# Designs tried in a protein design chat: VHH binders against Uncharacterized protein MJ1408. Part 15

Target 1, 350 residues: Uncharacterized protein MJ1408, of Methanocaldococcus jannaschii (q58803)
Amino acid sequence: MSREANPFKKMPTILMPDELMAKALRRGEKVANEMRQKELPWLLKARFVEEHKVRTIASVVADNLQKVIDKTPPVRKLPKFYQEMVEVLVGIDDFKKSMGAFKWASELVRKLGNEYARKIRKARTPQQAGKLRKEFVGRVKSILEQIHPEMAFVAVAREKLKDLPTFKDLPTVVIAGYPNVGKSTLLKKLTGADVEINSYPFTTKGINVGYIGEIQMVDTPGLLDRPLYERNDIELQAILALNYLANLILFIIDASEFCGYTIEEQINLLKEIKDLFKAPIVVAINKIDLVDEERVKEIEEKLKEVGIEEILKISADKDIGLDELKERLKKIAIKEFLKDKDAENKELEC
Key: E = the ipSAE of ESMFold2; O = the ipSAE of ESMFold2 at other seeds; V2 = 0.75 times the mean of E and O plus 0.25 times the DockQ between their complexes.

## First folded at step 6 (VHH; framework vhh_6qgx_2)

Design r2 (from q1 with S111D; at its last look DockQ between E and O 0.88; V2 from the best seeds 0.00; counts 0 for: pae O 3.0 > 2)
Fold by ESMFold2 at other seeds, look of step 6:
Structure r2 (fold): chain B 350 residues (1-350), chain A 126 residues (1-126)
Amino acid sequence: as target 1 above (350 residues)
Amino acid sequence: QVQLVESGGGLVQAGGSLRLSCAASGFTFSRYDMAWFRRAPGKEREFVAAISWSGGSTFYTDSVKGRFTISRDHAKNTVSLQMNSLRPEDTAVYYCAAEIGWTPDEYLHTDEYDYWGQGTRVTVSA
């Protein structure tokens, strides 16, 4: 399954027991009215009407429940990004148990529909046929109430998951760094005017997505722009899901410290991100037009001491160094993307 | 008793705009998905636009994307279709439809909806 599609967008609206039952009864009554127009002896007409009413109610209920299952692939078969997001937002085990309840109810309603339809064909009076249909409806209501908690759970889960972002299956660079280091300016200069804002859990600012040809650039306001120790375990898990997206991390340092954070603070954030992410890191030292060359060299030395090998010196505002940065990002992101594709293919061979 | 009443149709020149409204009564408006369909002379009803019960999802047939906007107003129990840049090909009777619990890929099918309005006529002159 591609990382480019949000599988939860296809989920139908989850109806509560009374809503689904009311819809089924409406559809059943429409069919019953059509069947009443047939010219048949009174007993045969009663059997025919009630049988088709039962079959229609069973189909509406069971098909509704089954469509939820059919439109939601098993969580374990989703791309790992979506698996992590399901765990973070709703819990995989509870989600799987609820899908099981839908399946159980759908199959039971179909079985009962068939059983009651057969009994109705053998009814000796119209009153017996009507009683059997009423008994069937009562059984369906009971089944729906029994799975009401699971229906409510899935309804909430759908609302949480339907807005998850869709990403193209492309080499992806995720941008990190403190606020005001120039991330947004750089993203716009590298990708042009077409930056999309997408929702993402645990940030009200969303994420910004742009493109350099075949390279997907992702800026993460509110996610990778403050110390990770400030985040709870659930937020950290959502941040770590980015490992399944990112082929390369671009970390931006403000050489001037006008962003309000010292170089020490910025490097400490870099160390936290380096520890948590598998992707290689390129550091761009930004705003070099505002400091002398000795300061930039000092920062570069500190970065090498913490294990950063790919360092670029830029000024986004002055358009300094951006072409070299762009080409370096493309080269590394494509290399890592192809490496990941090869690993995924070998994993699937087994 | 469920009732859907369309209004706002009329005659307009190509390139002009119209706003259709559908007043809903007899059901819990905030739980129902709403749609607009249209029927051109000699044609069957075709899907135009749909909006989810929450208003969070909207869908459009390709020929109207970027020109038509569907919206809903829970205070007035209405769904609206703002039609801009009208073309002669948009000439049709427009119908409002409602149903609870649609399936996303099935919103374009007329038999998904149990409730229908009587229609409002839109004529777009060249």
Scores: ipSAE 0.376, ipTM 0.782, lowest interface PAE 3.0, mean pLDDT 87
Fold by ESMFold2, look of step 6:
Structure r2 (fold): chain B 350 residues (1-350), chain A 126 residues (1-126)
Amino acid sequence: as target 1 above (350 residues)
Amino acid sequence: QVQLVESGGGLVQAGGSLRLSCAASGFTFSRYDMAWFRRAPGKEREFVAAISWSGGSTFYTDSVKGRFTISRDHAKNTVSLQMNSLRPEDTAVYYCAAEIGWTPDEYLHTDEYDYWGQGTRVTVSA
């Protein structure tokens, strides 16, 4: 059902050097025990057992490292939102460097496995075969210890990235406005279903996601509901990443001021968001059932003074104006989404 | 020495409930992914449920979703399988398995697990 899952959910658990070595040795001994049952002369059996042990250890180690690479998409091929998340949470260059270390170690272990297997086939005594296998194991341990910092880095990166929210590649509306302006009620009314709460590393509140057909609706409690000066650097980074997601901003104003903020305070927040985001803004004046029409007109005029052209008048609680709002949001969000898709395609042609 | 010891099997009436437990020792339990498999007479082992080392991810075969719940207790080094709404088709020997570092889509394969318990028999009567 979710076609565009978080690209980092497929990453395998990252093993530390001792864990990976222990697993490889366990698998190697299992194969060695199987090979000891073969009908072979004593020296040739010793060679055969040690050779297969080496090949198994090499493949377990090398394949584990290679699977991490294969199951991790190239960061620069990801949607810009996820690229920004990787940069902010872990650092793209360090992530790429660490993947390079995994590749280097995987290839080297496989090469050494082949070389030691050949030497073991030519061993003159069982003791020489065993010594060669011990030497190979020692070299694999050394290689894994050399990349231990990169293994630890990728393990931490996986933990930070695996729980990032899944956003579909769809026209996206991001909802903003002070607390208690009716955002939650409106989101539920527009989407027709309970909103999914997704974890988000930059806030304890998470991100609420819902849908109107193929329009993705996103609300970010704790991020777009207070002035910028009240936000720490992490919260600001989360807000800036939303520029790569948002095709349209829906800003909600509480006409009644029961939210606890004056119209002027709400418009000041709107101006900050307008300056921060590239996407166009639609303003919904909510709770119009609690104020007279003259007050709504005064608010509308103030919004026009700050450059807002798309203004809708609604009451989420009373189901006033919601059908018109849905249609306006769909039209604008789809138009902006298609524009962004065309711009991205032109950049990829270079 | 690694040990996985299952308990809690037995005879249960259809529609009833049973709780399987697996006591683990001899490895760093908090680093190992755990799974339950089952084998009906004349059949191969099949995947039932799995739980990640952190406990953050659980997986179930389709026939048991909504009826079975896998859980783990890091303090007691145990993995449990709560089996509700049991059916005669659930009759099998149930095995506890452990492995370190499986990939998300590979948890259902028996050869991905090095450590196995002896099994506990579950019989569901009509």
Scores: ipSAE 0.414, ipTM 0.806, lowest interface PAE 2.8, mean pLDDT 87
ESMFold2 (binder alone), look of step 6: mean pLDDT 83; pTM 0.854

Design r3 (from q1 with D33E; at its last look DockQ between E and O 0.83; V2 from the best seeds 0.00; counts 0 for: pae O 2.3 > 2)
Fold by ESMFold2 at other seeds, look of step 6:
Structure r3 (fold): chain B 350 residues (1-350), chain A 126 residues (1-126)
Amino acid sequence: as target 1 above (350 residues)
Amino acid sequence: QVQLVESGGGLVQAGGSLRLSCAASGFTFSRYEMAWFRRAPGKEREFVAAISWSGGSTFYTDSVKGRFTISRDHAKNTVSLQMNSLRPEDTAVYYCAAEIGWTPDEYLHTSEYDYWGQGTRVTVSA
C-alpha cells in the first residue's frame, strides 16, 4: 500500500548554494582532466575541455535540484494526514513555492549550459573558451544564490518531515486515556507482546502501533493522555491530524481510580477528545475486577449522560470481556474505514 | 587540503574483532556523509557501510549486518567501523570515503564519493 511509506523519507540531502557549486566545480575539473589526455590540436582541445566542463557543471547542478523535486511528490497529491503535517510543521504554501524555485533553477541552469556549450564550440582562442566557461559559472552561482532562501527552507523541512510516522492503509483504532488506566496491558493482550514504536511531533515517547489481523491499533503516549489546554495552536493542529487516521477512538477508564485520576477527571478528558475527533468513541471500563458492580453501573450511567453509547466492561489483567471488545472494535473500525474510503473517492470524482 | 587517514587494520583470527578508524580533515566534517568500502584481493571495491552527516541513518551491506557497526565522532572528526565476528571472506583493504550530500539509493556506489583514503589492510586467518 502506497500510504504505508513516509513520502519524505527518500528526499536527498539539500545542499546550500556554495556546497552545490563546489561539488559541481570539483566534478567539472575531474572531467576536464580526463579530456586533456585526448590527442587533439591545442585550440580544439581547449574547446573540447571547456565544453565538457560546462556540460558537467550544468548537469551536476540541474540534476541535484531536479532530484529533490522527483523525490518529493506535490503536497496536494499526498494523503491528507501528510498534507496536514506539512502545513503544521513547515507550511504548504512555502513548501510549494520552494519546490517551484528548484524547478525554475534546474531548468534555467540546463538551458544556460546548452547555450554556453554552443558558444564555446565557436571560440576562436583557448582564452575565449575559458572566459565563456567562467561567465557560465558566474551565472550559475547567481541563480543558486537567488534561490538560497528556498534551499534553506527545504533543508529544514526535510529534517522535520523525514521522521514522520508511516501508517498502513487499514482500519485504525486510536487508544486514549490517562496514564496507568491499562492501555499498554490492553494493547499487548489485543495484538501480541510486541508493538512498533514510531516518532510523532510533540512527544518524546513516540506512538505505539500494533495489529489485530487487518486492524491497526495506535496508542499515543504523550498525545491523548493529558488535558489539551496545555497545548499551543501548532501542537493542537498536530494532534488533530490524527482525525485523518482514526476510524474509531477507544477510550479507557480505570474504574478503580488506582491510576491516580478520579472518574470525573477521566470523563473530563473523554469530553475533550470527543470534541476534537470526528470518529465514534467506544469506552472500555477497565479493572472491573477491583470494584463492585454498582460502581461500574454508576460509571456507565455517567458515560451515557456525556453521550457515550458504546460502552464495554473489561479487565485486561484478568482477560475479562476482551473477546467481545476485540470483535466490537473490528466491526466499528472496518465500517468507519469503508465510509471514509467512499468519501475520499467522492472527493476525487469532483 | 582534504585528507582521510584510515587506521586499525591488521591480522586477526576468524571470530575476532577489529575497530577501524578514519580521521578526516580539510572539510566541514559535520556536513559530510561517510562510508566504508573494501577491496578483496582480485576484486573491485564494494560497499560495506555508510553513515549520514547527522549520524541519524546507517546502512550496511547484507553480509556484514549484525557484525559491523559504523559510527562517527564529531568532536574528533572521525568515523569508525567496529568489525565483530570476522570471517576469512572479510579479508580486504578497507577504504574510508566522504561526500557532501547523498543522492538517494546511490550511497553504495563508488562514483558517489569524491574523497577517499589510502586504505588499511585487514587480514582474517582461518
Scores: ipSAE 0.476, ipTM 0.825, lowest interface PAE 2.3, mean pLDDT 87
Fold by ESMFold2, look of step 6:
Structure r3 (fold): chain B 350 residues (1-350), chain A 126 residues (1-126)
Amino acid sequence: as target 1 above (350 residues)
Amino acid sequence: QVQLVESGGGLVQAGGSLRLSCAASGFTFSRYEMAWFRRAPGKEREFVAAISWSGGSTFYTDSVKGRFTISRDHAKNTVSLQMNSLRPEDTAVYYCAAEIGWTPDEYLHTSEYDYWGQGTRVTVSA
């Protein structure tokens, strides 16, 4: 049972204080105009109009702020991938503090709305009713300005977080290797279906997601296809969040070196990935149709020297070795996925 | 003085195309969510398409998905609806709507929008 969910896509647009106040005043005046049509004595009509205007303004403001809270998941209950992304992109503590500010303001505006509505019902003139409504509006403006920094913070956070990729809760294989080693061709051949392109921080190419039955296959152009030491700390931390996603890493080596990188360069990238990721690694030596068997053996020996346990020999272009690769990937990814689920369940039992 | 003015409606044969345009003025266009609704004769207004203030999210009712495309132009303060593969059941008055904020779950309700255009008529003949 998988579900497609970036939990932050449900967040509403975050309005700034002047925007929210203007919307509330507009809705309040609409209600006031409707109420002026009622057949009531002059003073009772003034009280009725101003009371409903206050209640409408209070509801528009308070409900808007509360909806942001209601549509934003608590960070600590999210899958660890999303928790790490929130920390990297915005900061968890500041995010929680800002949600608290929204709650405080929403509750206070609602309380003031009730208080001023009651005062307006006791107004002795239409002018007194209008003055009370103006006082209420002034206090709401002040409250919104007090939380302006938190509103601005959440607006920026929403824009960053709504672009996070949606990953299904499935056994996941992350594909790595230099450009032009055959990653995209292999993904297409293994999945037999169109891939989905998803955004991911620090790459403009997005990520490619495909499926082999219930196995989620992820290709990460711009992330795991160049030396990691070239990245700044924030980029590296976003890459390391993939540890919470990947059950297995499939590293592709181009035996022919036609990709433009030597075998030594490709193995150096593999070593960086091996050092930074906890998932097991399967290496596929691709393009074996373009080199002799002795060259493939040389590559295998170099891979064994760096501690690679599982090595497969393939040609994506010639459909060599793909069924064996697919079967092996599925078995390992499912095994690791279930192992992680068992560990997660034990943590919940405290 | 907020104004939304639709244009581009007309008579077209089934299978044809039309492009509706909505010119917006009197508010900060780049902050407003925009939508198209339509009203067939004898029916209530129904949701057609919506686009977020940034243009980063678009939404469509099922009957037009794959055939209609909503877009916006911040330089011209316009929102457009490209309607392809038109069918007789698309015959309606099309209305442009605007609101400064909504959630993705609530954009399809007419009550979410304070600003409306006067409508442009689209007639699709068999």
Scores: ipSAE 0.543, ipTM 0.847, lowest interface PAE 1.9, mean pLDDT 87
ESMFold2 (binder alone), look of step 6: mean pLDDT 83; pTM 0.849

Design r4 (from q1 with S57D; at its last look DockQ between E and O 0.67; V2 from the best seeds 0.00; counts 0 for: pae O 4.0 > 2)
Fold by ESMFold2 at other seeds, look of step 6:
Structure r4 (fold): chain B 350 residues (1-350), chain A 126 residues (1-126)
Amino acid sequence: as target 1 above (350 residues)
Amino acid sequence: QVQLVESGGGLVQAGGSLRLSCAASGFTFSRYDMAWFRRAPGKEREFVAAISWSGGDTFYTDSVKGRFTISRDHAKNTVSLQMNSLRPEDTAVYYCAAEIGWTPDEYLHTSEYDYWGQGTRVTVSA
């Protein structure tokens, strides 16, 4: 499945034990009322009514549980971005175990439905038929309560996973750098339009997505704009899921330091990102209109010492260097996208 | 006892607007998916619009997209259908429906819903 479609959007709402049981009992009673209209001897009618009630309750419960399984692809077959997000948000092992519990319960309820239907056909009195149906309902309630933790887990998981962002299957540039270095201004200038805001775990600001033709640009406020060591392990793992999307990282440095961070602080953040991400990095030295050429040269030399070879000098506010930046970003992002696509296709051809 | 009560129907000129409201009681409103269906004279009920229990997903039949808006208010336990740019072919009895736990691909089927209102009549004159 591609990353353009969220595979969890098709999952049904997960019902809790009392909700599912109540729904099943409602539908069982509707069927029972229909069956009571049949012209049958009193004992045969009692058997017929209770049997159809049991079969309906079993089907409603079992089919609802099975539908959750059927509408959820196996995690290991998902694109790596979604596999990582499942691990971060809910835990792959717990998710798989919960799907197993749904399967077990669905199969057991169906088996019990058949067993009790057969017992009801042999009932000697209407009272015995009714007692058998009540026993069946008690067994189903017990099974649902036994998997209640897994049902609750999957309900929470569904809500987290169905809201995961989708991205176009395009060459993707992720923008990083401290706040106020000019990331948002640059994004608007490069894309020529307002950006689309999408939710992402662990940020209330969301992520901003814009486009330069066929190139997808992603700004990550609250994610790649402060030291990564300040993040707990789960937050960092969510940030690192961007590795499966980013074909190129664009790191923005404010040459003037008016953003409130020194060049050394900005380079330290760059080093953290370089250590944790595998995508190539282009550095744009922004706000060059506010500093002299000697300062820009000093920054370039420090970047080369860190191992950065792709360095551009720009002013987003003054539209300096933006055409050259755009051309360079497109070239590198497309190259890396095609490289990653070839590798991913080999892995998925299993 | 579960109860769905529609209101806001009436006679309106083509091009006009109406807002339908459905007051819900007898169940945990925030857990239920809600829908509007309509029945023109001599026809079967057809899907108009649906909204998920969280309000995060809305769906519309093609003939009403851009003209109708479904919304829900959890504080008032109501679901509303704002109908703009009304046409004579929108003339129908409009029904509110509710069910817990629909599947996203099955919201348009009447059999998915156990709870129904009495309907409110909308007549759109030329």
Scores: ipSAE 0.507, ipTM 0.827, lowest interface PAE 2.0, mean pLDDT 87
Fold by ESMFold2, look of step 6:
Structure r4 (fold): chain B 350 residues (1-350), chain A 126 residues (1-126)
Amino acid sequence: as target 1 above (350 residues)
Amino acid sequence: QVQLVESGGGLVQAGGSLRLSCAASGFTFSRYDMAWFRRAPGKEREFVAAISWSGGDTFYTDSVKGRFTISRDHAKNTVSLQMNSLRPEDTAVYYCAAEIGWTPDEYLHTSEYDYWGQGTRVTVSA
């Protein structure tokens, strides 16, 4: 249930029907060759060899399918971040249906293995024993082909979900703002250490993660640095999954506009993010060293008009205002983190 | 018709480097997980390193971490083991192994792999 672990990292590679059947047949023939070395009467040897081949093939196939189920947690029990990502990337209903198909096939193969093993024990000739084993193999192949679409679906799902980022279960601040407003510089200055890059859907830049003590800081290049209403529904859903991680949004405004965006454009992005995220927003007016105090006050007034209550004035390059920013971010993020943990616990109690 | 052929072994002084290569044929290379095992004189085969079919996950036994690097090349159907800072205790016959469909914690044992090369000898002199 922890957000610190990607539950999909433990999933085995999903084999296609011909791959799994080939592996099972290889293992079955190995066992058959070992059994052929025994000194037994002609008919008893045939029964013994074919029975062990059937049992081995059934076990290899059924165990493989069951292991996928065992190594994949039920979606309902996942942290909500991962539940949302399953819906966005693959679809929860289709994922559940596919797990059901794996279970059905695994159980049916075991049942058939037992049935054919019993029939082989009663075979009257070596040819009859061999025919029964061939018939069993044909039925296993048919079962695997019947669930081929579900196997393919889970294989694709695994590859998409295996790469999802792992976040610590800590108070989390998500940084937003247009490119070149100083987000990455600020992150490095606040955390005092190298920033880790993590993958995230719909951005080739990944996300940058750093820490201020026990506060997790996340910069989202390519995600929260462009108008969100222009994104398709799937992209927006992936961005909104950040609601399950963010305890606080830190929005950075470039007072100088040297980032290439006007204050009006930056405030329009802020309004969009404010509308879409539940977390409170702190705005930092950055690059105050490049503009006069009158301009900063003008920006501050515009921010108050759109409902921003928490505003700080900083310069990341000049180390101005950063200690106060750190302290404020910690206080708010911890408060909101504890509120979110309480809400999650109440849902589990229902 | 499945073949795994190791090369690159030889004699090297302690502190030196070698690069082992394993050429694979007779199966869909991009679907198989690959591993290196080694057998020192008088010992059984032991796990050295493994790499997933996609190349995204690598694993190493503790004694070689930081010194050995496993890699794969899907265009050439090869797996390589770059061995740096070699020690006399690295002396062994090195084997390439392949299997489809292992799970993350089921790569360490020889029984997990059906396909094996004949081995290449690495001797590290004091």
Scores: ipSAE 0.556, ipTM 0.852, lowest interface PAE 1.7, mean pLDDT 87
ESMFold2 (binder alone), look of step 6: mean pLDDT 84; pTM 0.858
ESMFold2, look of step 7: ipSAE 0.535; ipTM 0.847
ESMFold2 (binder alone), look of step 7: mean pLDDT 83; pTM 0.854
ESMFold2 at other seeds, look of step 7: ipSAE 0.249; ipTM 0.678

